# Ledger of designs, part 1: VHH binders against q9vm92r272to629

Every score and structure here is a prediction.

Target 1, 358 residues: q9vm92r272to629
Amino acid sequence: LEERMAFIEDYQQTQARSLLLYVREHQPAELISENGTIFSTTLDFALGKVKKMVRHAEHYSLDDARIKPPTPAEIVENQTFMVQSTDVLKSNAKFKVSEKVMAEYARLAGLYLDQIESLRPDYRWDGSRNLWILKPGYQSRGIGIVIRSSLDDILQWTSNNQNKKYIVQKYIERPLLIYRTKFDIRQYMLLTITDTKVSIWTYRDCYLRFSSQEFTMDDLRESIHLTNNSVQKRYKNKTNRDSRLPKNNMWSLDQFKNYLRIMGAPDGSWSKTYNGFKQNLVAVVMASLDETELLQNAFELYGCDFMLDEHYNPILIEINSTPDLSPSTEITARICPMVLKDCIRVVVDLPKNPTAAT
Positions, changes and structure headers below are counted from each chain's first letter, unless a header gives other numbers; Kabat numbers aren't used for antibody chains.
F, E and O are the ipSAE of ESMFold2-Fast, ESMFold2 and OpenDDE, as the mean of both directions, binder to target and target to binder. V2 is 0.75 times the mean of E and O plus 0.25 times the DockQ between their complexes.
[cut] marks letters that were taken out.

## First folded at step 9 (VHH)

Design n26
Fold by OpenDDE, look of step 10:
Order: C-alpha cells, then structure tokens, then sequence
Structure n26 (fold): chain B 358 residues (1-358), chain A 125 residues (1-125)
C-alpha cells in the first residue's frame, strides 16, 4: 500500500512535469483557444507541484517515509489536475487563457523545469507522455513487459495480476537513438564475495542490441521499444529501418566505437560511458548490500542493460541475474563463452592462486 | 614459462612512426586481452591501448587517432603502430596481458596478469 501510494505520487509529479514540458515545447498560440476547456488553475497546480519538488530536492531526500496520505481536498485537486492535464496531453485540449498569459506560463514552466532537471538530471530523459514500463519481477527476457501511460491502467494491471509481483519503472522517453532506432548495451558484471568482502567486476567487452523497428512514441509495441534478443527474434526488420543497422540487431563494441567516430562524438565518449557503467553498478550494488546478508564464497554473474542519453551518459535500465548466454548471434557466440571462461578464472583460479590470471 | 617480449622500439624524430611488437608465449594468447602501457622517466606508468580477445580496441586520449593496436592470434603477437610521434611519447613501452574482467570495487592482486620487460621509445624534437 505504501509503495502504491508512492507510485501514485510519482506518477502525478511526472504528470506535472510532463504538462509543463508540453507547454514549454509548444508555441503559446498553439495551446490556447477561446473555446478552450482547460483553465489556468491546471497550470498553476503543475507549477506548484514542480516547485515543491524543487524544494524537496534541495532540502530533503524524497524518501517514501515522508509520503503522507493525501487529504480529501488534495485528492480532489489531484484528480482534477490529472483529468485536465490528460486532456491536454492526450486529446490536445486547449487552455482558455490569453496568448500573453500562456507565454508567461511557458516561461515559468521552462524556469521550473530547468531547476528540477538541474537537481534531478534523470528527469531530462522524460518526455511528455508520462509512460511507465511494467516488468514481472520473476521473469526475464522481456516476457510480460508492458508499457502504459494511464495511471488507472497501470493500477488495474497490477491489481489483475496480483499473483505476479510487478516492477513499475519510468519509461525513458528520450533515449539516445542510433539511426532512429532504439538500442541498449549489455554489460556484464561479476560479484564475488570472499571472506565477507565484496568485489565488483566489470567485463571490458560489451555489445549493443537494437530494436528491429524504427523508434516512435506513437506506437508502444514491444517490437519497437524492447531490445532483448528474445523479443526481437520474433520480428522482421522493417524495410524503412536504416540499412546501416545490422541485420542481426547487434553491434560489437568496436562497431559502436566506429559509429561514434563517424558521428563525430567527442574524444573519450566511450571512456565516459564505460566509467559511467562502473559508477552506476557500484552504486546499485552498494545500495543493495545493506539489505542483503553476505554469503561466504559466493559469486554471481549479471547482465546489465544500459541505455544512453544524448551526452553518452549511461542509464541503467535492468540488472539480470543468470543472463542469457546463448550463442544466438555471431556477437553473443563470441562474447558469451569468453565471459564464462573468464568468470571461472576469477572465481576458481584466483582464490587458489592470488597471482592467477584474472 | 610465460613470456612477453617487446620489440620495435628505438629513436625516431618527431612526426615519425614506429611499430612495436610483442611476442607472447607460455599461455593461451587468445584467452587474454592485450594492452600497451608506457612509463616516462619520473612519471607513473600509464595505459596506452587495449585490444580485447574479441578484437575491440580502446586508446588513451593522448594517443587516439595516432596509435593503432592490433593482434594476431595465430602468431601470438600484439602490435602497436605509432604514427605522428611526439617528444611526449618518449617512454618505455610495455606489453601486458589481462583477462576480460576488471575489478571496479574490492581487491585485485594486479592490474594485469603478465608483463613484458618493455622497449624504449625515444622521440627527438
């Protein structure tokens, strides 16, 4: 229940940001109508909500522990806002305000968004559609993953599937694309516990996975928005997809680096990305250790999936235990056996001989 | 016995080129990533280039677009083509072998599993 409330709050906050983003990205004249059905109070509410977010981010960590049940009045206000903002974002409802007033709201929207994005850079990856991805907690390989935009739909989905623990995450609406196609990077991580000491290992090689379809937010089908091979193998590549993309929907690291060079990416872009992998993974592992009893002489191999932003910062989207190591493509046929062999070296050889090759 | 033997070093004028070679023996060469590192007098050893077992390459920013690392698994050799050499490239260049895993947190016995003795590269102004 607490988690549900926290999610609802997060969804509503995201909705506020989405509305302001929408307002910022459109011309005031396009947003208004004499017969508009949306009032300025909706914008006031959104601004207020984001302003509150800024304050919390500056002074307090948004901990779930601080989430209080909303008052009846707040519930009504939130409900009204959600309905009106949804009408704007999904049905292109217009504001009944003057152009001058709308321009001012757009200015304020920009100001507040800049503030919150400065404090929470991850919000920059959000679009205006307030999309969320629902993942079964026990399943891997993209099975049962759905993308939803409606709060009611999300709540209904989770309610109808009570036997399945679902993880709800904000969908990244503005990822870095390659030739207008979604991709992620599979990075391997090894955790070892020896003498109650945790070591984190990252593999120096990785590979990219592509969607078989050109990226679009107007179609939320898995063939477009999921990059897992288990999902993509079911689909044919679209003919309109860029011919420079691989038919098997995978790139080696070298191919990616070559692409970066072609695109004129700054020097050190990959290094930046890779370092980001390490930083993110260490942070996530450390955060989880507080909740986990350490087993002696244990190890686990993970497949970590990253997306990139326009600045080549990595975004961790998933960590998979027991990752698929099948040789499904030429790329995986090469890298997966190597990863496994090297795991054995770290886990078996190193403890026996501290000078053993790792 | 594991051996990494570097060759190809020497004196070259600024703007010139050298190609370094490293011959490996005593271990399964194809199972290791290969790297070049260098150490200038009075400076710390620095990473220069890496080639994974799969053939992926990476370079330090200081040598990017000037140096090219390559490997020949059939010959158990790794090479470093150095173009547009600068005086600041003067150093002892070491060949090293490593497995694919990098420790990012915790204790690792060493950064690289095997090292060569190094070869001197001197770039004159």
Amino acid sequence: as target 1 above (358 residues)
Amino acid sequence: EVQLVESGGGLVQAGGSLRLFCAASGFTFSSYAMAWLRQAPGKRREWVALITRGGSTDYADSVKDRFTISRDNAKNTVSLQMNSLKPEDTAIYFCAADTGWEVVYGTSPSDYDYWGQGTQVTVSS
Scores: ipSAE 0.507, ipTM 0.795, lowest interface PAE 0.4, mean pLDDT 90
Fold by ESMFold2, look of step 10:
Structure n26 (fold): chain B 358 residues (1-358), chain A 125 residues (1-125)
Amino acid sequence: as target 1 above (358 residues)
Amino acid sequence: EVQLVESGGGLVQAGGSLRLFCAASGFTFSSYAMAWLRQAPGKRREWVALITRGGSTDYADSVKDRFTISRDNAKNTVSLQMNSLKPEDTAIYFCAADTGWEVVYGTSPSDYDYWGQGTQVTVSS
């Protein structure tokens, strides 16, 4: 119950931010109509939600209270807000206010969004669609992953599939695109344990995986949005897809570096991105160690999936504890065997090397 | 048993050139990516250049377009051609066999399986 209530609150907070983002992205005249059906109280509610989020983020010790079940009055207020905001975001419903009043709301929306985004930089990856991705907690090669926007659909899906232990994550609506196409980056990580101490390693090579179609938020099909090779190999590339993208939907790191050069990315953009991978992975591993038994001379290989934002900042999507290392393209035929060979070198050969300390 | 032996270092005037060589023995050279690193007095050891098993190369920004790494798998050698040398290139240069992994946390012996003893390069002003 506690997890369900926490997710419902997170969804409602995200809806409030989505509405304010929508207002910021449009001219006030576009948002209003004499026969509009949306009341200004919907905007007041969204602003209030975000203001409360700002206060909580700044003063967590003052506001560090357990999630409480909502009162009947709060349920009605939340439901009214959800209906009205959904009509705006999904149906382009108009506000019944003057242009001057709408312009003031747009100013406040910008101010509150700037405040919360300065405290939570990851919120800049959100768009106005309040989309969530649902992933099974067990083995995943893209199987059983869905994208949903409706709160009721999400809650029903997880109830119908409880034995799969679905994970619900906010979908990244503003990813970096290459030639209008979504991609992710598969980065390998190795954990080694010697003398009850953990060492974290990142592989120096990686590869990119592309969808078979151009990116759009108007269609949530897996052929557009799930870049896993196991998913994408079931689809043919669209005929009008950019010809500079690979037919097998994979790039090597060298190909990505060449793309960055062609696009005029600042010197050191890859190094900065890779440093971000390292920082993200260290943080996640260190957060997990308080629950982990350490076995001497053990190792674990992980497949880590990243996206990038429009500023080349890494976004960690998931860490897979049983990564698929079977070759499926010429790129995976090269890199996957090398990852295994290089893993053996670290685990077996390095501990006995007498010159390793020099 | 395993050895990496650097040679070709020395004293050279600014603007001059040197070619470093690294001879490998005691391991399967062709199965490793190879790197050059350098350490100036009082400074941390820094990466200079890498050549992959397939011959693809990468360079530190400070040496790009001046240095060229190459390998000869038949002779088990890797070399570094250094042109337009500057006083700031003065360092001990090390040849290393790459593990493919970078240690980013913890106490671990090295990113690299094998290291040479280094060769001194001194660039006079």
Scores: ipSAE 0.471, ipTM 0.693, lowest interface PAE 1.1, mean pLDDT 82

## First folded at step 12 (VHH)

Design n38
Fold by ESMFold2, look of step 12:
Structure n38 (fold): chain B 358 residues (1-358), chain A 125 residues (1-125)
Amino acid sequence: as target 1 above (358 residues)
Amino acid sequence: EVQLVESGGGLVQAGGSLRLFCAASGFTFDSYAMAWLRQAPGKRREWVAYITRSGSTDYADSVKDRFTISRDNAKNTVSLQMNSLKPEDTAIYFCAADTGWEVVYGESPSDYNYWGQGTQVTVSS
């Protein structure tokens, strides 16, 4: 229940940020009309929400230890905001203010967005569509995953599927694209526990998985947005898809490195990305260890899925404890056997041959 | 039993080129990823270049675009082509066999299963 209330608040905060992003992305004259139906108080509410988020992120709210439930007036104010902001974002409704007033709101929107994004860098990946991805908690590999934008639809979906626990995450609206197509990167991680010590390993090779269609936010179907091979193998590549993309929807790491050079990425971009993978994975593992009993003389292999932002920074999407190592393409037929064979050598052969290593 | 033997080291003038070879015996060579490392006088041993079994390569920033690692599975050899050599490249160069896994947290006895004896490279100014 507490999780539901927390999600509703998060959704409303995201709506406020989405409205401010929309205002920042348009010229003030484009947002106004003499016949406009949207009150300036809608902008005041969004700015207030983001200002409160900045205070919370700076730990300012620790001085105000007790949070009160909303009053009936506050409930009505929230509902009014949700209706009006949705009309702006989804129906292009216009504000009834002067161009001068709208320009001042745009300036304030930029300032408040800059403040919250400096404290929450992941908010830079958001757009104005307030999209959320719903994943079944104990099902994986793309089964049962949906993307929704409406709060009511999301809440009804989780209520109608009470026998399944869903994980609700903000959808990344600004992923890096290759030839207008979404992709992710499969990175392998190994955990070993020897002599009461935990070691974290990352594999130096990886591969990319592409969707079968060009990326668009106007169509939320899985063939565009879910890059899992198990999902994409059911779809035919669209005829107008860029011919430079692989027909089997996979690239090797060498193919990606070549792409980076062709597109003029700075020298060392892959090294920066890979270091980011390592940092993200160490952080997640360290955060998890206190809640887990460590099994002595054990190892675990994980398949880790990353996306990149427009600046080649890694975004960790998923860590899979049962990665599929079956060859499905010429790429996986090469890398998957090597990952497993090298895993066995680390776990079995290396501890047995101390004189052969330094 | 297991041996990695480096060769091709020596004295070379700055700006020159040198090619190192590593001959492997006593194990199944094409089952291992391979690396070159070096240790300069008074410095820690540092990674130079790496090549996976699939042929993917990676290089330390200090040698990028000057050094090229390659392997010949038919001859059980790894080579390192070193161009535009600098005095800072002076070191003992070691060949090593690796599993393709990198330790990023914690302790490991070694990232590499096997090591060579090393070959000296000296770059005069």
Scores: ipSAE 0.422, ipTM 0.683, lowest interface PAE 0.9, mean pLDDT 81
Fold by OpenDDE, look of step 13:
Structure n38 (fold): chain B 358 residues (1-358), chain A 125 residues (1-125)
Amino acid sequence: as target 1 above (358 residues)
Amino acid sequence: EVQLVESGGGLVQAGGSLRLFCAASGFTFDSYAMAWLRQAPGKRREWVAYITRSGSTDYADSVKDRFTISRDNAKNTVSLQMNSLKPEDTAIYFCAADTGWEVVYGESPSDYNYWGQGTQVTVSS
């Protein structure tokens, strides 16, 4: 129940940001109509909500434990806002305000979004569609993953599937694309526990996975929005997809680096990305250690999936225990055996070699 | 016994060139990535160049386009061609072998599995 309430609050906050983002990204004249059905009060509400978020972020941690149940009045206000904002975002409803007034709201929207994004950089990845991804709690390899935008749909889905643990995550609506195609990076992580001490290892080699389809937010099919090989192998590459993309929907790290060179990416872009991997993974592991009983003399290999933003900052999407190491492509046929062999060297050979650097 | 033996270091004038060599023995050379690192007096050891098992290369920004790392798996050797040398390149250069795993948390690990003793490179102004 608490988790549900937290999610609802997060969804509503996201909706407010989405509306303001929508307002910021469009010309005032495009947003208004004499016959508009949306009033300025909707915008006031959105601005107020984001302002509240800013204050909270400045002074308090946004923990679920700190979320208070809404009052009956707040519930009604939120419901009204959700309906009106949805009409704007999904049905292209127009505001019944003057162009001058709309321009001012756009200015304020920009201001408040900049403020909150400075405090919460992850919000920059959000779009205006308030999309969420629902994943089964089990290692589903992409099976059963759905993307939804409607709060009611999401809640209904979770209610109908009570026997299945689902993870609800905000969908990244503005990922970095390569040739208009969605991709992620599979990064390997090794955890070792020796004498109750945890060590985290990252593998210097990685690979990219592509969608078989050109990216579009107008179609939420898995073939477009999921990059897992287990999903993509079921689909043919679209004919309109860029010919420079690989047929097997995978790139090596070297191929990616070459792409970065071709694109004129700043020097050190990959280093930045890789360092970001390390930072994110350490943070996640540390956050989980308090809840985990440490086994002595244990190790675990993980597959970590990252997306990138326009600045080549990594966004952690998923950590998979017992990652798929099958040689499904020439890329994985090369890297997976290497990863395994090198794991053995770390876990078995290094401890036996006192001269080996760990 | 695992051995990495560097050679080719010496004194060179600014703008000059040197080629360093590293001969590996006592381990399966083709199973490791290789790297060159350097340590200047009073400074921390820094990464210079990296070459994967398959021959893919990477360089520190400070040496990019001036240095070239290469390997010969048949001879168990890795080399570093250094062109357009600068006084700032003065350091002890080390050859190192790596499995590809990097410790990012935990024991303050050496980033590499095996190390050479190093070879001195001095670039005069």
Scores: ipSAE 0.642, ipTM 0.828, lowest interface PAE 0.4, mean pLDDT 90

## First folded at step 13 (VHH)

Design n43
Fold by ESMFold2, look of step 13:
Structure n43 (fold): chain B 358 residues (1-358), chain A 125 residues (1-125)
Amino acid sequence: as target 1 above (358 residues)
Amino acid sequence: EVQLVESGGGLVQAGGSLRLFCAASGFTFDSYAMAWLRQAPGKRREWVAYITRYGSTDYADSVKDRFTISRDNAKNTVSLQMNSLKPEDTAIYFCAADTGWEVVYGESPSDYNYWGQGTQVTVSS
């Protein structure tokens, strides 16, 4: 119950941010009409919600505080807000306020969004559509993953599929695109455990996986949004797809580095991205180790999936404990066997040759 | 028997050039990424340049645009062309074969499977 109520609160907070993002992204005159059906109280509610989120983040004393059930009045206020904000975001409903008043709301929306994004940098990846990705709890290789926008649909889906232990995550609405197409980066990670110490290794090579269709938020089908190979292999590339994209939907790291050069990315952009991979993976592993017991003289190989934002910052999407290393393209036929060979070199050969590097 | 043998070191005046070579034997050279590292007097060993199995290169900031790493898989050699040398480039330079994995946390006996004995480069002012 508490988990369900926590998600409902997260969804409503995200709707408030989505409305404010929508307001920030449009000129005030575009948002109003003399015949508008949306009143300023909807904006007041969204601003108030985000202001409370800012105060909570600045509190610095987060706790396992009990999630209280909403009062009947709060339920009505939340429902009213959800209906009106949805009309704005999905039906282009207009505010019934003067342009001067709307401009002031746009200024406040910008201020409050800047405040919360400085405290929660991951919020900058959100758009105005309040989309959530639903993944089965066990590794599905893309099977059963859906994207939904409606709170009721999300709750219904998870209720109808409880035995799969679905994970509900905010969908990244602002990913970096290459030639208008979504991609992710498969990065391998190795954990080695020796003498009660953990070492974390990242593989120096990686590859990109592309969707078969151009990115759009107007169509939530998996062929657009789920970049893993097990999904995309079921689809043909669309005819209007940019010809510079790989026909087999994979790029090597060298191809990506060349793309960065062509697009005028600053020198060292890949180094910055890769350092971000390392930092993200270390943080996640260290958090997990605090909660687990180590097996001595063990190793584990992981497939880690990243997206990038518009500034080439990494966004960790998934860590797969049973990565499929079967070759599926010319690129995986090269990289996947080498990952295995190099893993043996770390696990077996390095312990036998302890000298010289230090 | 695995061997990495560096050569081409020596004394050179500032602004000059040197080319280092590393000859590899006793292992599958084509399947390793290769690196050059250096150790200046009284300092820790530092990475200089890296070349993948496929020929892609990367460099430490201090040597970018002055040094060029290359490999010849047919001859099992890696070379380092060093131009516009500065006194701070003075060091023993080592050739190393890389595991493909980078340690990002924890203690490791070595990031590299095999090492050469090093070759001295001295840059006079």
Scores: ipSAE 0.530, ipTM 0.746, lowest interface PAE 0.8, mean pLDDT 83
Fold by ESMFold2, fold request of step 14:
Structure n43 (fold): chain B 358 residues (1-358), chain A 125 residues (1-125)
Amino acid sequence: as target 1 above (358 residues)
Amino acid sequence: EVQLVESGGGLVQAGGSLRLFCAASGFTFDSYAMAWLRQAPGKRREWVAYITRYGSTDYADSVKDRFTISRDNAKNTVSLQMNSLKPEDTAIYFCAADTGWEVVYGESPSDYNYWGQGTQVTVSS
């Protein structure tokens, strides 16, 4: 119950931010109509919600706040806000306010969004669509993953699929695209534990996985949005797809580096991105170790999935403890067997060779 | 017995060029990534260049655009072309067979399964 109430609150906060983003991204005149159905109280609610989020983010370490059931008045206020904001965001409903009043709301929206984004930089990856990705709690290889925008649909989906223990995460609405197509990057990580000392390793090679279709937020089909090979192999690439994209929907790292050169990315751009992968992975592992019981002479191989933002900053999406290493393309046929061979070389051969110690 | 034998080192003036070679024997060369590392007097050994078993390369920032690593799987050799040499490039250069994994946190006794004995490169002002 507490997790459900936490998600509902998170969804409502995201809806408030989504409305403010929508207001910031449009001219005031585009948002209003003399016969508009949306009142300024909807904007007041969204601004108030984000203002509370800013105060919480500034002081959350001092607050021992738990999710509290809303009062009857708060329930009505939240429901009214959700209906009206959804009409704006999904049905292009117009505000019944003067253009001058709307311009002031747009200014305030920008201020509040700038404040919360400075405290939560990951919020800059959000758009105005309040999209959520629902993933089964088991390794799915993309199977059973759905993207939803409606709170009722999300709650119904999780209720109808309780045996799969779905995880609900905010969908990244602003990923970097290559030739108008979504992709992710599979990066392997190895964790080794010897003599109660932890070492974190990243593999020097990786690969990109592409969607079979062009990216659009107007269509949430898996063929567009789920870059997992197990999903994409069921789909035919669209006929108008950019011919520079690979038919097998994978690029090697060298192909991506060549793309960066063609696009005029600064020399060293990949090195900076890869360093970001390393920093993200170290931070996640170190944050997790306090709750982890170390096993002597153990190792774990992880498949780590990253997306990039428009500035080539890494966005860690998932760390898989049982990564798929089956060769499915010429790219994975080269990389995946060598990941395993090189893992043995680290775990078994390095400890045995005293002349190799440095 | 596994052997990595470096050659091609020597004395060169600043701005000059050298090509180092590493001949490998006693293991399945094609299945290893290969690296060059160097150790200047009084310093720890540092990575210089890396080449995967399939030919992809990477370089330390200090040598990018000046050094080129290559491999010849038919001859079981890896080479390092060093251009625009600087006095700071003075070091013993080592060839190594790499695991493909990079340590990003913690310690390892070695990232590399096999090492050569090194070849001296000296760059005069």
Scores: ipSAE 0.476, ipTM 0.677, lowest interface PAE 0.9, mean pLDDT 81
Fold by OpenDDE, fold request of step 14:
Structure n43 (fold): chain B 358 residues (1-358), chain A 125 residues (1-125)
Amino acid sequence: as target 1 above (358 residues)
Amino acid sequence: EVQLVESGGGLVQAGGSLRLFCAASGFTFDSYAMAWLRQAPGKRREWVAYITRYGSTDYADSVKDRFTISRDNAKNTVSLQMNSLKPEDTAIYFCAADTGWEVVYGESPSDYNYWGQGTQVTVSS
């Protein structure tokens, strides 16, 4: 129940940001009509929500915020906001305000969005569609993953599939694309526990996975929005997809680096990305250690999936225990066996070589 | 016994060139990536260049386009050609065998790689 409430709140906050983003991205004149059905109170509500978010982010950790049940009045206000904001975002409903007033709202929207995005950079990855991805718990390979926009649909989906322990995450609506195609990076992480001490390892090599289809937000099918090989192998590459993309829908790190060079990416872009991997993974692992009983003399290999933003910052989207190491493509046929061999070297061979270090 | 022996270091004037050499023994050379690292006085050891088992290379931004790493698996050697040397390049240079895994938290990376004793490179202004 608490989780549900937290999600609803997050959804509503996201809706508020989405509305403000919409307002920021459009000309005031195109947002208004004398016969408009949307009231200025909707904008006030959105601004208020984001302002509250800013304050909270400045003073408190969002993760530590106690979720209070909404009052009956708040429930009504939220419902009204959701209906009206949805009308704007999905049906292009117009505001019944003057152009001057709308311009001011647009200004404020920009201001508050900049503030919250400064505090929460991850919100920049969000679009205006308020999309969420639902993943079944303990399942790998993209099976049962769905993308939804409607709060009711999401809640119904999770209610109907309680046995699958679905995880709901915000869908990244503004990922970095390569040739208008969605991609992610599979990065490997090794955790070792020796004498109750945890070490985190990252593998220097990685690979990219592509969708078989060009990216579009107008179609939410898995063939477009999921990148895992288990899903994409079921689909043929679309003919309109850029010919420079591989047929097997994978790139090696070297191929990606070459792409970065071709595109004129700043020097050090990959280093930035890779360092970001390390930072994110360490943070996530450390956050989980307090809750985990450490086993003595244990190791575990993880597959970590990242997307990138336009500045080559990595976005962690998933960590998989027991990642798929099958040689399904020439890329994985190369890297997967190597990863395994190198894991063994780290866990078994290196400890036996006391002279390994100078 | 695992051994990495660096050579080729010395004193050179700014703008000059040096070629470092590392001879490896006591382990399966072709099963490891190789790297050059350097440590300047009072500074942390930093990564300079990396070469995979298959010969792909990577460089620190500070040495990119000036340094070239190469390997000869038949001879169990790795080399670092250093051109356009700068005073800032002054350091002890180390050859290391890499498993491909980087320690990002916990144990020191040096505990999990084979290292040489290093060779001194001094670049005078």
Scores: ipSAE 0.600, ipTM 0.834, lowest interface PAE 0.4, mean pLDDT 90

